# Designs tried in a protein design chat: VH-VL binders against Small ribosomal subunit protein uS3 (rps3). Part 2

Target 1, 230 residues: Small ribosomal subunit protein uS3 (rps3), of Nanoarchaeum equitans (q74mz4)
Amino acid sequence: MASKVIRKFIQNAKLTVFSQEFIRLYLRGANVSKVIIRQTPIVNRVIIYSARPKMISEERKAHLAKLLELKFGLEKPVIEVLPIENPNLDAHVIAERLAMGIERNIRAYRRLAQRYLETIMNAGAIGAEIVIAGRLSGQRGKTWRFKAGNLRKTGTIGQFELDRAFNIAYLKPGVAGIHVTILKPDAEIPDIIEFKSPEEISIEEIEKIDKEIAEKMKKYLETYLLAKQM

## First folded at step 5 (VH-VL; framework fv_tezepelumab)

Design p08 (from p00 with heavy chain D103E)
Fold by ESMFold2-Fast, scan of step 5:
Structure p08 (fold): chain C 230 residues (1-230), chain A 122 residues (1-122), chain B 108 residues (1-108)
Amino acid sequence: as target 1 above (230 residues)
Amino acid sequence: QMQLVESGGGVVQPGRSLRLSCAASGFTFSSYGMHWVRQAPGKGLEWVAVIWFDGSDKHYADSVKGRFTITRDNSKNTLNLQMNSLRAEDTAVYYCARGPLYEILTGYFDIWGQGTMVTVSS
Amino acid sequence: SYVLTQPPSVSVAPGQTARITCGGNNIGDESVHWYQQKPGQAPVLVVYDDSDRPSWIPERFSGSNSGNTATLTISRGEAGDEADYYCQVWDSGSDHVVFGGGTKLTVL
């Protein structure tokens, strides 16, 4: 029975991660950060943190709720959208803005990374790092690394929060992975959230649910693995 | 008014040590990766070493690895190169050079010092 | 150990176009930067990211990079362009900066 319990746990965890990534894709452009799904016996509360909450209309919430129910079997989803206190200190927000900016003009990648690092540091970050990686042309992948400030937790141990995000820029030659890391002062209540890597997602299982989304998830995983390898 | 000024070069005997310094001014030194590049008399440019903005990562050319140590002091806007076990082949003009803002290892060098001559002679 | 190959010398008549090549395996996948060095002086960046030019460099300087060859093009060559030119890449495989051997440009 232990193996069945473990399998159910893994499957539920994968569906949660997949649902969160689907929400980010569906709401792309709204600068979605953290997505929390709280399951109760009565309803499933989906809490979406966004830097552009007005972009998520009641119509879009209703449609998203239907999609979550149809595609993931999430019973009675209730969509709540909350603002992000400081979007300039949010790794997911910065990663999406970078991805979309690079998609608009790939040659601006360096300028955009420099600009966003300045934006992050001016917002009060202790340190930040942006990594852009992809097989943009030819056989070899290429990695660009940008850092600002101090990413070491020197002096005040336990008073810093590390925020990490990954996003994909969809380009004519292929895709580029964007990793953003921000070190900032801790919130009053530390977020105890289990982080899932893309490698833990079963593409075969997702493909049985939706072939188009499985294809996008394969692209996500390939870009993530390419960035990790480089 | 962005400038890099090298110092510490001179004539030294084989097997001895020498320390080069590079003073940076006119920009936020702590935001840039810094490099040492050398050029032997009448020869081409040869990359020597790099240090990341916070000193956390360093890379060296195979010809100097284990003998040279690159360091920086962001409080003094200074880059250093400690050269140990010097060889005749290390005779060169040594330049310090600045990488692009926040970018590490993958960019161009937009600011160069004037260079300092190191002659390893017996 | 990645190697960049440049011709040792290139000659151009005044007012003509000089082309300096930089050969490397799949160099088109890398960003190539070019430096000009006059005798007794430090190198000066003339072209970066294959084809971008610093604001202080004349528009006569341009670059391209494709396949196994990057090229620095200097149109309307002048006596003041006489210098050694070096190409440079970051080799991600070795974590090293690599320079070409240099090309001496003579304007005759």
Scores: ipSAE 0.246, ipTM 0.637, lowest interface PAE 3.8, mean pLDDT 82

Design p10 (from p00 with heavy chain I104F)
Fold by ESMFold2-Fast, scan of step 5:
Structure p10 (fold): chain C 230 residues (1-230), chain A 122 residues (1-122), chain B 108 residues (1-108)
Amino acid sequence: as target 1 above (230 residues)
Amino acid sequence: QMQLVESGGGVVQPGRSLRLSCAASGFTFSSYGMHWVRQAPGKGLEWVAVIWFDGSDKHYADSVKGRFTITRDNSKNTLNLQMNSLRAEDTAVYYCARGPLYDFLTGYFDIWGQGTMVTVSS
Amino acid sequence: SYVLTQPPSVSVAPGQTARITCGGNNIGDESVHWYQQKPGQAPVLVVYDDSDRPSWIPERFSGSNSGNTATLTISRGEAGDEADYYCQVWDSGSDHVVFGGGTKLTVL
């Protein structure tokens, strides 16, 4: 019997995901990132974060509200648009800009990917990756991977703060999928090593975490102890 | 002003080891994937190995896999190729070459060194 | 292993168009790059990403890539174009860079 409750939960989750993706598609060009649907007893608030909020007119909001009601059964939807503070660090914004840029000039895909990676890194990202995959010519698709900075595997907490997005470039020969991953500067990377004076540093604890840095610290401690001599 | 300069080539006996180095200047070395490409006397180009800009990923040609090791030192702007268990077939001019900015393996080589000759003696 | 096939030699008269082919199974699904190599010198990139050209390479050089054949086209051939030409792709199936066997271009 639990299966009915689980199926309803899954259906509600799917409906939420589908409605969020529909909103992003409907407002394509407005650089929509996060979409939050907050259900209350009075209204269903739809909060849309956009890098180009002025592109979302009151008329477009009204039309979107009617579509959400008709297609997704969302009762009394109220559309609210908020700006994105750091669009150059937002994976959804970058993915849409890249997709639309490639649609304008397919040959520019490499230059655009390189430029956006530099833009992301200059905005303070720790690391970023762009993957472009799709059918441009022939029977099979091509795949390109671009990476900048450090996307090393972090602990569970650090990985939770990765920003990922997917978008599609609609091209005459077919479609190309664009995947963007950004490790943001405000991500809390676990640092379980507390450094005190050199005499209080535990080499065993450091070796447990990073063998290379432990070797570096041994050299540092030897130099420090030598310099301490008269 | 962008330049790649190979060194470490020479004459070595079969079964011995040799280490090649490539010094990069005039560009941000740590942002580019780097490759080794070789050419036997009078023959065509043969790709040897690649290393990602941060050293996290590497690939080798089947003929050298298990014998050659590609490494880099971004603090010194150097690329290295450690060649073990050398064979007569490894005799070639070895070039280091730069891949495109941030691109891994699907790209081209826009900067090449002048090459260093490795001869595996009889 | 993936193989790229080039004709061993191509001849062109001064002022005429030379066409150098690079054959590979479904090569149109890959990005093809072309290099020029003169005796005793390192290779020089002349065409990349099928049809793009570095800023220092003359407009006479162009490329195309579709189906099973990529082509390097050199218009208005000059004596200075005489060299060996190599095509190159990344083979995603083997994780290897693959070069063609090379084509010697002679300008008669």
Scores: ipSAE 0.175, ipTM 0.626, lowest interface PAE 4.4, mean pLDDT 82

Design p11 (from p00 with heavy chain I104Y)
Fold by ESMFold2-Fast, scan of step 5:
Structure p11 (fold): chain C 230 residues (1-230), chain A 122 residues (1-122), chain B 108 residues (1-108)
Amino acid sequence: as target 1 above (230 residues)
Amino acid sequence: QMQLVESGGGVVQPGRSLRLSCAASGFTFSSYGMHWVRQAPGKGLEWVAVIWFDGSDKHYADSVKGRFTITRDNSKNTLNLQMNSLRAEDTAVYYCARGPLYDYLTGYFDIWGQGTMVTVSS
Amino acid sequence: SYVLTQPPSVSVAPGQTARITCGGNNIGDESVHWYQQKPGQAPVLVVYDDSDRPSWIPERFSGSNSGNTATLTISRGEAGDEADYYCQVWDSGSDHVVFGGGTKLTVL
């Protein structure tokens, strides 16, 4: 009973993360933050927030719509791209930039984490944390943890001001998980935060989901694009 | 120039207490985790304790846990080590050392003080 | 509980390459740092994060780390390199900093 409810929750979380991560992988480099899928009786509306909306051309949107239909069976997907007002305070944007930076130079991971913490704090964050965890050759992985500012406010409920993101750096020896947490002043519209619950699953489980999605989707995306592109 | 200066060392009898201090200058003290490392005469380096940049997290070597307390005062750029119930085995030069910027868990030390000698003898 | 093993001493002729090893179970999964200590002085960081070097340390100093062994390499050895060398890791299993026992480098 209880265990079945928990199992279904994890499965639903996987489906939600699967959809978001597929879109994020397809649009990697466009600094995609929030992805909202609104189901209606006649259409599925996909709203994508991006720090680089010009990277998402009309042709790229059309291809994404086809992929969502073919892969997920989504009927009549409508893709809308919206800009992000302050990318330096957006955890997903920072996480992608950090992941891609580490992929370019793995030995710069510490300097990049420190630089992005400074960038986040200079943009007006109350506090921030970056965690990098990777599996290297051998039995045990390494974990690095970087903090700045205050991540909790006395006498204030912080959930309305908290932004979290997870991303993966793809390295020659394996992968590294990157978790970014930003506490912001003056969060917009409180009721929208309640629907982020799937991100409350463990970091280990999130890493498993993201790795499974990345491995399978990259393979099938390449095959599909090879077959369909001119 | 960045500098760490230890003080408070001396000769003390077993079972008594000493308080070591470390004064930091030339960098933003409140952004760095701080460590105490000791070295017994003619022996190697032994880690003692760490305190996170805001004082929220602390860790101790098993040999000193329950007897030593690490604290910091970011307004005064000062790191402290309160040493209680001292034993002959605690005789060593005590160094304060700086960890990496904002880094919680990696523990390399790029700045060291000159050390202060603590001798526990009857 | 985690233990780092270093040879007690290593000898090198001037102008030749010295290699100092640091053995640890699965040490390749940890970030290894190296310190130089001369008599009566505080330790000095010479290599960090396996192979990175502070800007004030000569390029002759380098490091590597894989499997069960990390290595500090000092090329073109000089009399001024004579010192004790310590390797160090953060053991995530115990939340402790761990140092090796130290290696005395003699330049003949």
Scores: ipSAE 0.151, ipTM 0.611, lowest interface PAE 4.8, mean pLDDT 80

Design p12 (from p00 with heavy chain I104W)
Fold by ESMFold2-Fast, scan of step 5:
Structure p12 (fold): chain C 230 residues (1-230), chain A 122 residues (1-122), chain B 108 residues (1-108)
Amino acid sequence: as target 1 above (230 residues)
Amino acid sequence: QMQLVESGGGVVQPGRSLRLSCAASGFTFSSYGMHWVRQAPGKGLEWVAVIWFDGSDKHYADSVKGRFTITRDNSKNTLNLQMNSLRAEDTAVYYCARGPLYDWLTGYFDIWGQGTMVTVSS
Amino acid sequence: SYVLTQPPSVSVAPGQTARITCGGNNIGDESVHWYQQKPGQAPVLVVYDDSDRPSWIPERFSGSNSGNTATLTISRGEAGDEADYYCQVWDSGSDHVVFGGGTKLTVL
């Protein structure tokens, strides 16, 4: 049993998650981090945090707004792009940069992971971890783990923020999952939207909207599940 | 300048113990996995042990497993190798070596110490 | 248990190209690193991750790794290249570092 109020609440939660992941895939390359959808009675504000806001032109914003309205039923969307204060401390930014870097040169995976960990720690992180899982070379899938600093301060109330992201490198032999974890000092501005795992995304529903995005989301989910088991 | 300096080598009788130390300078020691590699006189390189950057994981060559213990003290930038139940075949120059930045127990050795000689004889 | 096989010795004339091989079952699935060691000295990294080179190593040194064989290539051989050369991998199956037996390079 579900009341009409509960059904509307669940539909809004699903729409928000799907819209956020669609936006991140649509704007791949712009280093999009968090996406906030603020629903009001008259307008739906879509606030996109990006490390490369100049890559998101007014024309691209207009097209995205049209897609969100047509494909997700988001009424009167208003796209606002804001810069990320420190992209070197943002797990989503690092995950995308690493994924795209590996796609350009698979053999650079170790050097890229090392450089990004150094970049994260130099930006003031307390600790960070990068996990790469998949088939980068040869016949067997493998897991590579890279860590810096101290990640065992999790669970201290109000002192530290744990930032996590998952992304996919699309490679010739398949895909590789990339998990980035950053432990950093607390941010003063609270934006509370819980990140949903890729496994909670319905590929069948996305395929009805866009087949290319659905195929990428399917690889995303499959890679996430494989990485979780390795 | 980045350096690794080994110490603690010497002549020791079979069945005895010896502790080697490696002092690191010129880099952030706590960011690197550290290894011990040995070389018997006139022979090739043989890997001995590794310790991850925070000391939480360790691996040993089968020839030394159960007899040697690798440890580190990041506050003192020091790597140690405790060698127990020494045998004649443990006679070698022992090098400490640095693994790649942040790497989880894989990769190459870009910095090596000068080595310290351990001779096990009666 | 994993074994890397190198020829015991290789000779090269000055100015010619030396090739030192490192054989191992599916070694192309691993990252291979190469070290140069001169008598009485510690080893020096000359090639890492199959084909990358440290900034202090001349461009004459290069590497490749495919199938069951990795190769260290030293072009325009010089007398100063005389040394023992060792290949090395991390064996993911055993969580062990494995070195080859070494190859003595003679420039004559």
Scores: ipSAE 0.050, ipTM 0.567, lowest interface PAE 6.0, mean pLDDT 82

Design p14 (from p00 with heavy chain L105W)
Fold by ESMFold2-Fast, scan of step 5:
Structure p14 (fold): chain C 230 residues (1-230), chain A 122 residues (1-122), chain B 108 residues (1-108)
Amino acid sequence: as target 1 above (230 residues)
Amino acid sequence: QMQLVESGGGVVQPGRSLRLSCAASGFTFSSYGMHWVRQAPGKGLEWVAVIWFDGSDKHYADSVKGRFTITRDNSKNTLNLQMNSLRAEDTAVYYCARGPLYDIWTGYFDIWGQGTMVTVSS
Amino acid sequence: SYVLTQPPSVSVAPGQTARITCGGNNIGDESVHWYQQKPGQAPVLVVYDDSDRPSWIPERFSGSNSGNTATLTISRGEAGDEADYYCQVWDSGSDHVVFGGGTKLTVL
């Protein structure tokens, strides 16, 4: 049985993960990776790491802050956008670029996956994997898997960092899930608390803000569940 | 430039074993999945086995599963096929073939060896 | 098990277009690859991912794939195109590579 304090902590963690996923969806195209919400006694700082920070205008920041306050109850949100040091080692950046590339040309899935794995490895990754799962065409879901380097380096504490991301390619026959895993040398970056899976995202709550965003979140959940079955 | 050279073929009696090797040169062997494909005299191509670039995952045709073992040594740029409990129907030219970069599942074969003949006869 | 069906032989007159078919249930949902094999030689990749060509293969070779039939098209047929041609897919349901039975192309 969870205490009242533990229940409040879980509720806050749930709201944080929903907020982070909403931000990534709202800013799709800006190659958003980390989203850190730092609470202070005065403000809630929302730090967004982006490979295309110029895509996030002051107007978009202001609108996002208003949405976060109205929907997720973030008091006095302050949006900060910071560049990503190496976008070629960032799983979220690669996943979004790959998803959008496949959306432009579904036939390019293999070339794009190979190109991005090459890009990741050339950037200094120990190993990487790209999994494309879903209904790209036809009657059933399929899985395509691409791997490079060594993903199974274990037993040495603090030597390697695992980065994972999921994104969706929105296609005419449905959706395809893009899963990116990158194993890279340990950077002196503070660990970010890992929150619950996309399955726990409340589509109903998101719909109260924007029905179009809720529709995209529903497709995200459906693609995630399909990919999980593969 | 880029080459695959098979060796180890020969004549062997049914029930015996034989080991094939494939030497790769001219490309980064450790970045590619590798396959064995065979062709019986006067017949079509038949896929035999695949091994992931790091050796972690392997798949076999039903006709050879449990009898053949595919392995690789990335430090020596070599691919191997251990063939046990050989049968007359295993008689074929065995080709070493390279899969697409970082992919072993959905791909094609852009580089092939010249093949090595395995004859299983009593 | 997934099966790819090819005609055993196809004939084409010099300078005319040859079409070699590869039949499979919902093959249009798969990526189809094509190989040329001349007597005593290893196969050579001529078309991959339905319609892409390796840089060393002449543009006379092209491919298509829809519904239940994939097709290799060889325009302006030449004597040097005489060979066996094989189609190939990866069957994700069985984790197996599947080849067609092969088609012998004769240029007469």
Scores: ipSAE 0.136, ipTM 0.608, lowest interface PAE 4.8, mean pLDDT 82

Design p15 (from p00 with heavy chain L105Y)
Fold by ESMFold2-Fast, scan of step 5:
Structure p15 (fold): chain C 230 residues (1-230), chain A 122 residues (1-122), chain B 108 residues (1-108)
Amino acid sequence: as target 1 above (230 residues)
Amino acid sequence: QMQLVESGGGVVQPGRSLRLSCAASGFTFSSYGMHWVRQAPGKGLEWVAVIWFDGSDKHYADSVKGRFTITRDNSKNTLNLQMNSLRAEDTAVYYCARGPLYDIYTGYFDIWGQGTMVTVSS
Amino acid sequence: SYVLTQPPSVSVAPGQTARITCGGNNIGDESVHWYQQKPGQAPVLVVYDDSDRPSWIPERFSGSNSGNTATLTISRGEAGDEADYYCQVWDSGSDHVVFGGGTKLTVL
């Protein structure tokens, strides 16, 4: 690249992605999802979100910190582990659980995918999809798709968040790729807006039950009307 | 009480059309894939068509492809089968049946209607 | 297209075990479901996903599936078990539901 600034930005982006992939692989079984690396003049904070925090001992944290220094050049890394608020809505958690389940019993892949979709939808997802691709001995199809709910955005404003994850089931016939897609509400959007057209919403009625939600709905309607004029 | 009730069957001449309906009650209709299965008098079960819970995907048996159209109205809890260009071989009891929650790939049917008779004769 | 083969009829004495087979190429890699149909009635699911039973179906109904043959087993047969039995799979190659031809079970 001609620009030193752009080149540095690309290098940092690659380092972050590779570090996240390495951490999830190293801590496989701990259901690691989000990994944030915060660089400061004193330390580099590595924040790991896990559905099984107790599986990540102080000894494993110390070893991981040394590996991050050696492989990614992170100076003075400090590992913090935080729980995942809703692991059943986290694509990385579901993908790892599904991969490990298939590794234990290849023939159960359909039942496992169906069970995890039910788990995801019961946790409040708007829609979800599980795709399994690879060689499962004796199967006719090479790609199996399982879908629940609605994966298409119903609005033009970012009222939904799409969470995607990929994992690999290690099988004797080879590998099977597992793709999990979960469409869930944004943290900032009230649940009532997800299934109701903005034009059907009465701000006055909502304000009678919750003033904060009414304020958010008013902002949403204003944004919707502005987008409609463009 | 979970229930499926078919209607719209009758006697019809070859080449004409007929529309079957299935009314669902006692469960969240919009969460389930729905199927039509038929059975000719004294014969076995034959699958006709499926529609996903959101209407986004549909599949048909080769014998009815291009002639039959499966639709659903989740707001009315209703499944429909539009049957065009009817043939004598379409004579059967038509059942609507509920697929598994979120998934039709296993294809089992836990709830069936009582069926509606369609007779195609001259 | 994929084909499921069932014997046209099976007989069992009261109290004995009936076995109904469903043959298909590599059927052990598919999920097999079984239905009971009595004259003039809609089919009833008796076994799903090879070996699972709905809660309202007696434990004397069981299933297995391996290689090229799936089997529905009805232990301690009784007169009320007389019916036609159908096996069924989803054929992922054609995106079609496939039923076997049916087996008439007679309890002598």
Scores: ipSAE 0.041, ipTM 0.536, lowest interface PAE 6.9, mean pLDDT 81

Design p19 (from p00 with heavy chain T106S)
Fold by ESMFold2-Fast, scan of step 5:
Structure p19 (fold): chain C 230 residues (1-230), chain A 122 residues (1-122), chain B 108 residues (1-108)
Amino acid sequence: as target 1 above (230 residues)
Amino acid sequence: QMQLVESGGGVVQPGRSLRLSCAASGFTFSSYGMHWVRQAPGKGLEWVAVIWFDGSDKHYADSVKGRFTITRDNSKNTLNLQMNSLRAEDTAVYYCARGPLYDILSGYFDIWGQGTMVTVSS
Amino acid sequence: SYVLTQPPSVSVAPGQTARITCGGNNIGDESVHWYQQKPGQAPVLVVYDDSDRPSWIPERFSGSNSGNTATLTISRGEAGDEADYYCQVWDSGSDHVVFGGGTKLTVL
């Protein structure tokens, strides 16, 4: 009995996650963080939190609504775009900015990671970490870690928010995975994984560099492929 | 304005101990990994030890492992090197040096102290 | 353990280009940093992360790193460039900083 209800719930949850991840990919460049889909009997409200709301025009919203209806069967979608209170404390925003920055100038990966970590800490984070894994230079894939502050505030978890995000930088020699972790006051929101383009991701290549990141990418590709078939 | 100043050097006999200190000023000390690098008279640079910015990790050259201990006090902007069981081959100018901002995997040194001379002789 | 090999000395005529090499197994996969040291003075960082320069270092200092050789290039050499030069890497396999043996640059 319970198992039947649970199975239905899981299927509906997967559809929601697939839709959210599609939205982030469609709006790459608008620094989209949280995406909430709330179903009502009349409409389906899609609430998109963005650090660059002006990049999401009324025309782009209308097109997105049409795509969500066609690809995911979302009835009467209404797109709402809300600003992010503090983009410098948002892991998804930082991860996308870092990925796109590295894509523009691969040589700047270390400098960009240091600058964003400084930006995060100056915005009031308790601690933060940026991990970059990939082939940014040379023949061997490597992992770089940059850390500031204290991520060990486990004894006061109820007072802090742990925000995590993942993004991909597509580079001439391959791809680089970027993982951002930010610890800030009022811990409540779970992390969500975001990627540039699922077709450009090589799980085998990434697994040689970082097995954990490869596992997350594998889960995302499974989600994307399932969503693409709907 | 940004500077590192070493102290604690001197002449000691083999088997004795010395404690070197490095006072940092003009930058946020707690954001940088710190290193000790030495240079024997007329010889090249030899890395001694590193301590990460938050004290979470430490590494030592094989020649000093088990004898030297690197520590830091971020509240006082100081780096320390406790040198025990000193040997004649430890004779060198000891420099403290600043690693890269927030970087916990690699190191280059953009700020160096002027060095303090340690002479181990009988 | 990992070893960096430098020539003991290099000579250059004033106004000409000096090249100082740093050899290491697959050094092109590591980030290489370069230091200048004059007698009685502490070392000074002149090139980091293979080819980047600190803001206080003249443009005539540059670096490259590929395969088994990293190179420090000093264009338009001048008397003030006479010094010992050291290359350096972080050996991720041993978690140790490794310095080359040093190269004495003489401007003829």
Scores: ipSAE 0.183, ipTM 0.607, lowest interface PAE 4.4, mean pLDDT 82

